# VHH binders against SET domain-containing protein 9 (SETD9), part 19

Target 1, 299 residues: SET domain-containing protein 9 (SETD9), of Homo sapiens (Human) (q8ne22)
Amino acid sequence: MPGRLLRGLWQRWRRYKYRFVPWIALNLSHNPRTLRYVPEESKDKVISDEDVLGTLLKVFQALFLNDFNKQSEILSMLPESVKSKYQDLLAVEHQGVKLLENRHQQQSTFKPEEILYKTLGFSVAQATSSLISAGKGVFVTKGLVPKGAVVSMYPGTVYQKYEPIFFQSIGNPFIFRCLDGVLIDGNDKGISKVVYRSCNGRDRLGPLKMSDSTWLTSEIHNPLAVGQYVNNCSNDRAANVCYQEFDVPAVFPIELKQYLPNIAYSYDKQSPLRCVVLVALRDINQGEELFSNYYTIVS
Below, E stands for the ipSAE of ESMFold2; O stands for the ipSAE of OpenDDE; V2 stands for 0.75 times the mean of E and O plus 0.25 times the DockQ between their complexes.

## First folded at step 9 (VHH)

Design r2 (framework vhh_podentamig1; at its last look DockQ between E and O 0.71; V2 from the best seeds 0.00; counts 0 for: pae E 3.0 > 2)
Fold by ESMFold2, look of step 9:
Formats: structure tokens, sequence, C-alpha cells
Structure r2 (fold): chain B 299 residues (1-299), chain A 117 residues (1-117)
């Protein structure tokens, strides 16, 4: 449409094309779309949004407290009541650590995977898939995953339905399609990686990181953020997780946003950030690989 | 080459105002967020204010007195400093935030602000 909206979109699109400009037309046929399986009754929620939020806050808070002394710049920007909250929580955690120290020495700083285990009773990690030709997969490495547990998150740049996806979808098998048309690009390579990192830097507010970019590296700070490597179920591998969409509420603690492995493509405060979690459909034993109810349509 | 050049510092009396400017070049200005830091002799460098395309953040010590702003057309960031106090005396740095480790923050040479009777 003519006017200010078209002028803004035209300027944005012209700047966009200079960032992504070789040979776009030659690769359009390599844009496969995945088929999302939704259970009968057209309901995609296995657990409540409140349970998802509660789990994420519990894990992220534990990750934050584990690295508390290295977050001094963030703490200096928070109200005293919030600082006091974390000091109180740390005091409760120290009571548990004191009991263990009486029997043997324990380090107060742990690897993120250990924090996940201590918090949820299980840990997950990527490794070579049990499917010969599938490359990477995601495994329960420690503990038991109970039915209904949040076991992973699908990382990536979030595109609203009005936003350009033109170019990043070419030959990209890591595009997740939400029920309402929102897209998440979970590719940790190429243009997808560059776009996510640019948005991450764009939205950083001093010491406050608005998203986690470490899922793009070998040293992941949020151990849940491996969901892009969960393989689809097949005739010989039954699904044990499903995808569940979750909108991050406005009241989400700002100091914990650094663990959200998603970031909006456009700086638009009018829509909540979409996240996608993976939820266990049954108890999942240590050593099992995760398989989802998400079918892939190949080009 | 990425450059941030601060200006606008000087000697000023308590209670007065001063505007710091930071001119940016060598990158696409609109794609990044920015901040002002300060360091007094013998003290640690501290964040004063930060800005994205739509949000701002202020240290408690300057909240209500300082205002950060940006002008994308001039590739510039500003710090309006009102009701200046002697404890605001410091070398003020403009900073650009980059994705990744905190080790890759870029900043300029700084501009001195001295608040004295």
Amino acid sequence: as target 1 above (299 residues)
Amino acid sequence: EVQLVESGGGLVQPGRSLTLSCAASGFTFDYYSYGWYRQAPGKQRELVAAITSGDTLYADSVKGRFTISRDNAKNSIYLQMNSLRPEDTALYYCAKYTEGSDYFDYWGQGTQVTVSS
C-alpha cells in the first residue's frame, strides 16, 4: 500500500537485500517445508502454560545463581528488592550445600548440564543419532524424564507472519512452523546464524542480554536449547516428545532473559516472544534418544 | 574500521548541565545497541546508561538526572547530563555492544567531565 508503511517496508527490504544478495533465485527450489503433526482434537498443549513457565523460571534461576558472582554488572542495574531476592535464594541453596560439605567437598559452580540434572532430575545433550543417516540427535544423558516434563527448547530467530523469510528458508531444514504461521529458524549455521547474532546484539541493553546466543556455539549456557536436533519419529522409532508453543509473558524476569534461546527478527514490542518447548509424552529412560511427532516434507 | 568518538566533556559547576556526544562510523549504526560508561580515578568502570532502538536503561546513581538518546540519521549517541554533582566527575566512554562475549565491547578514547566548584 502507498504511504508511510510502504515507505518503511521498502527501505527495510532494500537494506535487507544488500545483506543477503547473491543468487537468491537459484536456490528457491531447495526450501523444504516441514509438516507439523498436531494430535487429535487439534490441541497442541500437553501441559499448561503455567507449568512451562514455572519449569523455565526454575531452570533459568538455577543457572543464574550458579554463576552469581560473575553477574555483578547485571546485579548493579537491578532494584535492591530483586538483588535481595537472589541473596535470599542463594542462602537457601547454601544450606543444602553445607550439608553436603560436611560429608565431602563440593564445588558451588557447576556445568550447566549438572545444574539441569540437579534442578529437573535429568539432563539432555546432543550426540550422534542412533539413526545411521540422521547425523545429530538428542539423548537423555542422566536421570529419568517423567511424562509431561519440559525436556528441551527449540532455539532460533522468530519471524512473525508479516516478516520476510525469503531468503533464510532456502534449503533450510530447521524451519519450525507454529500453528498460527509464526516461524522459528533453528539453523545454527550460515545466514541463519548471522541473523540471530545480529538480532542478539541489536537488543542487548547494557549488561542485560535479551536472549541466549550460546546455542550457536560449542559451550551452551542453556542446556535445554538443543531442540533443533531432535529427529522426527518414524515407523521404527516412536515419538516420545511433542512440540508445545509458549508465549513469554511480559512479567518474565529481565535478568533471566539471557537464557531464552529465541529472539524476534524485528524489534517489535507489540507481540510477545514465541518460544517452543519439547514435552515428554511418556517416561523417558536414561540413554534414550528423543523423537518428535514432527514430520518433515522434503523438496 | 569501527570508530566511536566522544566529545562534549569539560569543567562544569555543580547543578549545571552538559551534553556528551558520540559519533559512530565503520558499521551499520541502526543494527546495534549502545551505552555510556564512566571511570573515575581509582575506581572501576561502570555503566551509566544504555539504549536500544526502543528501550533505555540507567544506573541508579544517575536515574532521573541523565538521559541517553540516539540519532540514526547522524549515527550518533548522546548523554544529556542534568543536575551534575561532584561524584559525576569521570572519564566518560561511549560503547557499542556486539553479539557474543562481553570481551568484544567497543569504546572510544573517552571525554573528561569534571564537576567542581
Scores: ipSAE 0.455, ipTM 0.772, lowest interface PAE 2.0, mean pLDDT 79
Fold by OpenDDE, look of step 10:
Structure r2 (fold): chain B 299 residues (1-299), chain A 117 residues (1-117)
Amino acid sequence: as target 1 above (299 residues)
Amino acid sequence: EVQLVESGGGLVQPGRSLTLSCAASGFTFDYYSYGWYRQAPGKQRELVAAITSGDTLYADSVKGRFTISRDNAKNSIYLQMNSLRPEDTALYYCAKYTEGSDYFDYWGQGTQVTVSS
């Protein structure tokens, strides 16, 4: 008899996505509104992988162009075709600015948040949550987030289901569980930080940064890399974003990998890098806090 | 103490091959990425090749001729140099990446490679 109950619990556990707080699983019965039901795995995605990729490329390219002067070493290692592409893009941007501001071409580097706003029409940032005792939250700081927009990324070290994460999991509220058992450790402190940095160093390819580690600091280069601070919805505050898994394709531009806020715990060329993005479920206004469903059940 | 010790340099004729070695000590070898730099007289130091656990990078000037590799069991990095040219003449350095740095560090003393007829 006890074996059937354990099997049932295990099967149910396999169906649960996202933040794994064992304590919350026990309390889910008390907060049914915090549970997202997805009838099929195929319906878990709100937007296409192509749209996710398109958005990330657009933002990362804009960031790359913004700090182009700092990218000289990276550019020196890239094919001429790629160099020419970015030169052309810069030329177009400069022509547009000359038309508007007659101002001296000091290549004014904008803050990453400003680049996000210019690129997507909105910006997001961390701030104190509106929820009591929740600590940090993520807010729309400027503009309007349209329904279906990528609004954030969940940063962190990516572990395959068979990889040990025991020590990193102890008291860690920033573990994200994917449907297939992949885990993302989004903790920016302690052992989690050390592990991420270690992996980042391991994968450093000369001047090419293969991941973003700046999300671990106060000076973030990818303004989307704040998804670990998005709080759970409540009975009085409905979710306005959802989590969506995304595998980085092999053809992803190598010069833009420096903005990916995820890194694999173990290097495996055969496995794509898993990312998790947050997607808007509705239009979100300036000043609103982002809330997600921490738990999704796929039937 | 972190140490990198280069070896294998020498005088060779154009078209010949040479293998450089770098022995690392004082740290856990498997957790880092590495590279080879070279500096010719009167020129700036330049990256020749870089290696991680699964990827390699080469300067255009050495692509197809040089191969960077690593042996974790021996805590060593290698640079196989084929079809050597006079312009490859330089002092070659092994380097280790350090977290928080934008460039490779912990340079060894270097090994001289001279390609001459």
Scores: ipSAE 0.669, ipTM 0.873, lowest interface PAE 0.7, mean pLDDT 86
ESMFold2 (binder alone), look of step 9: mean pLDDT 81; pTM 0.811
OpenDDE, look of step 9: ipSAE 0.498; ipTM 0.806
ESMFold2, look of step 10: ipSAE 0.343; ipTM 0.717
ESMFold2 (binder alone), look of step 10: mean pLDDT 81; pTM 0.811

Design r4 (from d04 with Y34M T96K L98T E100S P104D; framework vhh_podentamig1; at its last look DockQ between E and O 0.04; V2 from the best seeds 0.00; counts 0 for: pae O 4.5 > 2, grease 24.8 > 24.2, placed apart)
Fold by ESMFold2, look of step 9:
Structure r4 (fold): chain B 299 residues (1-299), chain A 119 residues (1-119)
Amino acid sequence: as target 1 above (299 residues)
Amino acid sequence: EVQLVESGGGLVQPGRSLTLSCAASGFTFDYYSMGWYRQAPGKQRELVAAITSGDTLYADSVKGRFTISRDNAKNSIYLQMNSLRPEDTALYYCAKYTDSWGSDYFDYWGQGTQVTVSS
């Protein structure tokens, strides 16, 4: 057969693989230019930074109160006003729980997914994707997600523009590119996992963790931190979430930083920590899989 | 093998100052978070201060009076204790934290150095 014809067919097969099954193509390519990026049409914020902050604080406070008996050393480091705030909140919550459990002899701490449901009216979790070739996905497991709700967070090590990421970018489909060039490595395996854990240990202040490392494990403490497994939309699956960038403000409560699933690669006091949330574009029913407007660039 | 050796404790009058030192060896000192803990007789051990490469943390009972610092060239951390009070009397320990997720925030202890604040 003519070499020109065979070369043309081979090129069509390569492009076909990248267009319809990007995750498989990324894993097969081993190309150092593998990047995911936020499309320009997603640059407008769906909800305000205040709404994002308010939601994160609400969820993280609920997680902290749920685990309150294990927070004693952290509490000893906090100002008395902050300690009394949590003691007051727990007292109000305890009164409500007593009314609900008047006939129960034993109480248990809720699982993080239950706290998410009680706080936001829905829960999410990863499971095998409804897309045959995609592997894992993220599903609404309980409740209904209203349009504009923060539904997940994209975890990972945050690299400022021009910081070294070699090495971790090779064959890595979980590198998220922010609009301004900040990169987030959401891979929970290999060298990416080692780098995140190293940075997490670097930034510990005694009992205070400055970031959540449990998203790297099977027992996550922040149930929102599954965003790296949200699959791209496709011809078969319209997007129902979008990405929204969020810089953590200086006023963020120190005791709640333990739930932020992001950590800066370099310790840089001048730049706020970048987080990325996923925001619902419409009401999302129980049982639905999340799909995002995210594009993967391969070479 | 990780070694932490505290020194600088002693008997001091209320209102005076002491500086504690901890010489560290057996690990990459610059990278790890470290701290000072204390335990008074009949009391639980408590954190006094912790330090990373860029941040510090203090217990409320010592804020404004104690200062933690580190000298990476000497592989040492220090605790400057000013305006000492009788309730600061305790055995003071140096600690090194680990980078293992899910582990305790400290991994190794020194033998301790006694600080006694009395007239």
Scores: ipSAE 0.278, ipTM 0.669, lowest interface PAE 3.4, mean pLDDT 79
Fold by OpenDDE, look of step 9:
Structure r4 (fold): chain B 299 residues (1-299), chain A 119 residues (1-119)
Amino acid sequence: as target 1 above (299 residues)
Amino acid sequence: EVQLVESGGGLVQPGRSLTLSCAASGFTFDYYSMGWYRQAPGKQRELVAAITSGDTLYADSVKGRFTISRDNAKNSIYLQMNSLRPEDTALYYCAKYTDSWGSDYFDYWGQGTQVTVSS
């Protein structure tokens, strides 16, 4: 009987070792490709915050428009100027589609992945990793990811450096550590899931969701929110994406916050919400698995 | 209305086993994490075990001895307690997770079932 439990634990370990921070740290010396070197004078950013924001807004707006019929309650809470903006956008989309496809497009709701493809020219999804025993990975399912593109977001609860994360961190391979010590718990199971949902409920403003919790489910509304399943690169598999930190600006549209896959643990935070995006280091073809460089070394 | 009804508590000798049950009603059971808490006399309520749709969590003090499980068809959770110790003596509470923020991640509690481990 003890043998089965141990086997189960071992199997789990095998699946998570590639994401387990302590394991990665211990093996960094043996995997130099897992390290990203950042010069002291350089901002550890591959693309500008503006570009990140632009991409996120573009995707989230597209998602919002796609689900426009479901957004009636949210829309009722928004200023008329914002409502008008979205109406105009819808009108343009309908005109463009009419011009191109002559098809009476019934407002057919597309899958989020399809929206991503239509918006960015590529889509990503979870699948079984090409790495043996790595479990899940993230693949480009359709299209070409261009160099410098935001390809994913790392979802999860955001902890400040001073906030306790002890219980959530035990055996949790989905803890992401930012350069300034901020932690993101991207685990979609167990206590991590409970914490995220609790915070999500806490921050809900009537019909306005201030974060996306769907990444915890099989029905993902934000198709980018799969970054926690991106495996680390190895000596055999070079990184094709990197992590980049992004603080959500205060001017971020409130109606689009429902697509942010991150939430702050602390309620009274005057600090901006920290997000982490994955950015393509090169062009990535359809069918390729995403591999990240996990650690940034500031030299 | 959310209802949680615990059962299975009692007096047992050290080293014995006991299984607690909690019957839940008034909510969609499979969408919520559930847990067991206990409160010993003069001590604070503490988490014993929690269960989500796919994962379990245990306090260090009970790890390896206690097993939490759920039956969604019966809207019930269970706590199998093996190798019971006198220090396990407490009032055991069934708890339901809610999406609201509070001091605990669980907002609904049963009335509790008493577990007493004594020689």
Scores: ipSAE 0.021, ipTM 0.437, lowest interface PAE 4.5, mean pLDDT 83
ESMFold2 (binder alone), look of step 9: mean pLDDT 80; pTM 0.809

Design r5 (from r1 with S53E; framework vhh_podentamig1; at its last look DockQ between E and O 0.53; V2 from the best seeds 0.00; counts 0 for: pae E 3.3 > 2)
Fold by OpenDDE, look of step 9:
Structure r5 (fold): chain B 299 residues (1-299), chain A 117 residues (1-117)
Amino acid sequence: as target 1 above (299 residues)
Amino acid sequence: EVQLVESGGGLVQPGRSLTLSCAASGFTFSYYSMGWYRQAPGKQRELVAAITEGDTLYADSVKGRFTISRDNAKNSIYLQMNSLRPEDTALYYCAKYTEGSDYFDYWGQGTQVTVSS
């Protein structure tokens, strides 16, 4: 009987070791490719914050428009200027489709992955990793990812460096550590899931969802919110994406916050919400698995 | 068990003010978003105002007239209603966000507000 338990634990370990930060740290000397060197001036950014924001807004707006009929309550709470903006955008989209397809396209809601493809020219999804016993990975499912593109977001509860995360961190391979010590718990199960949902509920402002909680479910609304399943690179498999920190600006559209897959553990109006995006280091082809470099050395 | 008890409703003349109160129990009040709904006869229930720890939201019809506030020490939310209009006549409900739901789905029995000359 004890042997089965140990086997189970071992199997579980094998599945998560590629995401487990302490394990990666211990094996850093054996995996030099896990290190990314960046100039101090770049502050570990491959693309500008403006580019990140632009990409997110583009995707989130597209998602919002795709399910526009479900957003009536949200829209009723927004200024007329914002409502008009979206109406105009919808009109343009319909005109463009009419011009191209001459088909009375009923406002068919597309899957989020399809919206991603239409918006960015590629899509990503979770699948079984090509790494033995790694469990899930993230793949380019359609299209070509260009170098410098945002390909994913790391979802989860955001903890400041001084906030307690001890219980959530035990045996949790989905803890991401930012350069400044901020932690993101990307675990979609157990206590982590409960904490995220609780914070999400706390911050909900009527019909306005202030974060995305769908990444905790099988039906995700933000197709980018799969970054926690991106495996780390190895000596055998070079990284094709990197992590990049992004602080959500205060001017971020409130109606689009529903797609942000991050929530702050503590409610603090003074601190921007920290997000982490994954950025392509090169062109990535359809069918390729994403592999990240975790450690950045600022030189 | 979650309980929400509304009070402060009544009959008032147009232009007058009224303050509604909601006492909450059965949950950790400070961890939840709260709100006020109203339902007029023959109409659907509608959100009037919502409040988190630091943010507020108002329906367009009540903006500038109504103020939602909360007192975590008293496990209570309030709705200050100024410049009341006949169209504000409704049963007003205190609401709590419920985890896992798409929207506020826990509310009290309501308090009647009637605005009439």
Scores: ipSAE 0.383, ipTM 0.760, lowest interface PAE 1.6, mean pLDDT 86
Fold by ESMFold2, look of step 9:
Structure r5 (fold): chain B 299 residues (1-299), chain A 117 residues (1-117)
Amino acid sequence: as target 1 above (299 residues)
Amino acid sequence: EVQLVESGGGLVQPGRSLTLSCAASGFTFSYYSMGWYRQAPGKQRELVAAITEGDTLYADSVKGRFTISRDNAKNSIYLQMNSLRPEDTALYYCAKYTEGSDYFDYWGQGTQVTVSS
């Protein structure tokens, strides 16, 4: 059976399941990564929502400018004030590059991880965890992370309280549970991957991407979007990051939404998109692995 | 098996209105964003308007004059074109978007709109 025919049958099956018989949904999992508890004494935010937003805008703007030559279709759909903003920013960047070229440096497109380093003074990436049998982890690969810095984002499809997450919660260690019951499915495989990609295509508005789907691939455009691989702290490894929830404000620049690694399961104009960032609890040195104070209830 | 059939094109006088329709089949319509593109003689194809379940986007050249809409019950999108100008003369295509890297997975043969005095 051709892949396009099978995909068509899958889409009809998904429509049927929403109309006739609900899937058996399991919102709780016995997997340590799926269950979360946040002590009452840790409910306060480490940094303001404005500081989170400012950091994301700075990083996303730098990523956008780095890929500027490939953004022409997006730019054609933006208001003139937004186009002029990027032309001004590019002019300042080119002026600095000309000075460096006189010092024998050349202009080139950088990898996203290099942009992160140039923007924030550090970079992170996933690699094999320093914990035996933990699988993947996230490490500071370059630079020093200061206390209070945003170091990563938890990617995935966002489910409002009591939305159907069956099914994807069965055996899924990447379910992040927000304090108010919002869930984020950060699994980059299986049904979770298919659902995220479907929602991404649903919300795409012409050339404007409303979310980042590249965290599902080997070539990540937003280098912060590796938070699903940050391991929990333990008796042997103290936490050096915490999770901080925030809702994306309505004023968020539309051309930068392509770097948000989250997308709402149900399309709903009335609810803001929930994102989760990881924030440094202390200075973190190059080579250190990130560990969160995300506590899992083990049953 | 994906099919997009445009209709409603024709010859109209400047300043008049026209409504284009696109009937879709072969996929779950409500799960996909849709758009209208146009290609004028000697020019590259350009996006005119795009629509998701809750949002719309318009090219600068048509803002305030054109309105895109969708009807999930009829598996259709529409383009209401008001205050038509000669520069709107083009072959208009309905398009279905995917989550892949290619923006133009499927579209129809188009419907011609000619605005002439």
Scores: ipSAE 0.320, ipTM 0.709, lowest interface PAE 3.3, mean pLDDT 78
ESMFold2 (binder alone), look of step 9: mean pLDDT 81; pTM 0.807

## First folded at step 10 (VHH)

Design b21 (from f09 with D31R D57S T100V; framework vhh_6fv0_2; at its last look DockQ between E and O 0.03; V2 from the best seeds 0.00; counts 0 for: pae O 13.2 > 2, placed apart)
Fold by OpenDDE, look of step 10:
Structure b21 (fold): chain B 299 residues (1-299), chain A 120 residues (1-120)
Amino acid sequence: as target 1 above (299 residues)
Amino acid sequence: QVQLQESGGGLVQPGGSLRLSCAASGFTFSRYSMSWVRQAPEKGLEWVSAITGSGGSTYYKDSVKGRFTVSRDNAKNTLYLQMNSLKPEDAAQYYCARYVEWGSDYFDYRGQGTQVTVSS
């Protein structure tokens, strides 16, 4: 009798694409509406990888330009062609501002959230959730999120399916499981924080930061890196975003890697870095809280 | 702290030879691929030569193949560039640089450089 139950659980487990392991154990029986059904694996992606990449590059480039004066060391390590590209972009931006504001405004560094708004037409931030006892949530703070837009990234240390995550998983509600078994630890506290920082330090190439660690602090440089605080949908609050896996391509600009809020646990350069983005399922208005489906079943 | 210091530059006549050296410190030298890059006046930075950490593999820009030889002494933490049959177009500031990775267009550390002038 116990074997059939375990087999059933295992079969069900294989059908779940996205899993928050601690949550599954407690809530599988009570909330069937929190499940996202995807008929085919190919239909799991709401937007193309190209669109995801395009959005990330757009945002990260804007952040880079905003902080350009702080990037001198990184710039010194880049090819001239790349430097020239950014110089040209800055020149265009300044010309545009001059035309609009007639103000010799000192390159005022904007807050990352403001850059996000300027770039995508909306901004997101952490705040107290509208759900009782949920703690933090993620809200659209400004603008309108269009359907299909990348609205957030799930930060954290990326573990391959064969890598041990035992200690990090104990009491950790921020473990995200991908379809292929890859795990992302999005916890910004305790041992998880230490592990992420350690890996980040390991992968640092002099002035070149290969990942963003600021999501572990109060001063976030990538405003999208708040996805771990997106709460699960309920019967009363339908999901307005979904998780989507994205592998960072090898041609990703090295100067922009400093904004990637993910780091591989193992230094295996053979595998692309896995990221998870949150994509809007509908238009989301200013002031709305983001809700996702913690569980996706691929039939 | 990672440090790279180039030396050996100077003035030579066309057809002459120079040997550049780069002293490295602040890191395990043998674990990193190293490169020589150069910048001529009014030109961008260009790769010239590279060598793997062990010294087992080398790379040369086509224009310097057969004339330049990159080598390293890991015991001395020193990178070398033997430049023979120098041409006026070889005149540039030469830099020692540490690769981010083999084959990359990026480097994470570069020295102050040494000037090579080729003039009759």
Scores: ipSAE 0.000, ipTM 0.255, lowest interface PAE 13.2, mean pLDDT 84
Fold by ESMFold2, look of step 10:
Structure b21 (fold): chain B 299 residues (1-299), chain A 120 residues (1-120)
Amino acid sequence: as target 1 above (299 residues)
Amino acid sequence: QVQLQESGGGLVQPGGSLRLSCAASGFTFSRYSMSWVRQAPEKGLEWVSAITGSGGSTYYKDSVKGRFTVSRDNAKNTLYLQMNSLKPEDAAQYYCARYVEWGSDYFDYRGQGTQVTVSS
């Protein structure tokens, strides 16, 4: 009993030391158990918020167009101008296919990872980490990631500084702490999964999804939404990505909200939705694992 | 000027029925998908049901599916919500709204709403 529990704790600690400090992330105003440490070289944004938004919209639009045949319910609820925009984009992109008899077979769509590659010139995916006992990691599976590229998003339920997260935080190594005390719970299991799904259902507007819930499943629709599996840098592995906080602007295409892998815990709309992207600190070659410069000080 | 006027709320017992109406004016009603949303005390707005501009498709929140029916009469510029088998958790202020393509909540609603109360 004691030996088995101690071994289990040791294995959890080995995985946790490459991510966030795991035991408790209390969203309280006094004597926090851990503090986020951000070195001077990582405090500045690598790219502008406008560049982050532009990249996300480019990827999300490509994902939407790839699945256009599955978007009919969404398009039927929205003004005709939205449907016309995408029909025009599809027609320009595939004029030759439009003129052929396509009724003899189902049109194929690309997998989300292939759309990411076609859109950004690279793809990423989770796999077993190259670090022993780190569990999962995230790898560049195809192409070259240029310095300054958005390579991933940190998914999860967003808690404002004053909102309770006590039970969700116990033993949870996937809690990301923003500089201003906002927390993102990126755990795709247990209570965290249930909370995210509840908030997703709460915010749905008929066929219009206000967030991506597929990052909780084996078939993700937004291939960027794997950031919770990016391990922290260490003495053995230098960081090649950094976290950059991004607030979603109020004017955002409603049909693309289905790809945002974040949702606010409270439905009060006092604050913009916080997202976190991972940005390349250098060129990253195919086959490399991503490591972040996020640090947690235990004191 | 866009106007939406809700009516038909009231007090009913659990299991009872109500029919809500929303009179629309100041826009081409048939070109807009419409929705019913509700707000209970100390809660945010909750989407309840929606219907396309032509009336060809309807959508419901899972908790009301099979009990509520949304419909519209484009000749009368009126949206309806038939509410059957009412439960205490359905008690709320009900608003009609039209869908818009952007904004903080993607709904355009103007009326005072109509109160639905389900009690003893």
Scores: ipSAE 0.286, ipTM 0.670, lowest interface PAE 3.9, mean pLDDT 80
ESMFold2 (binder alone), look of step 10: mean pLDDT 84; pTM 0.851

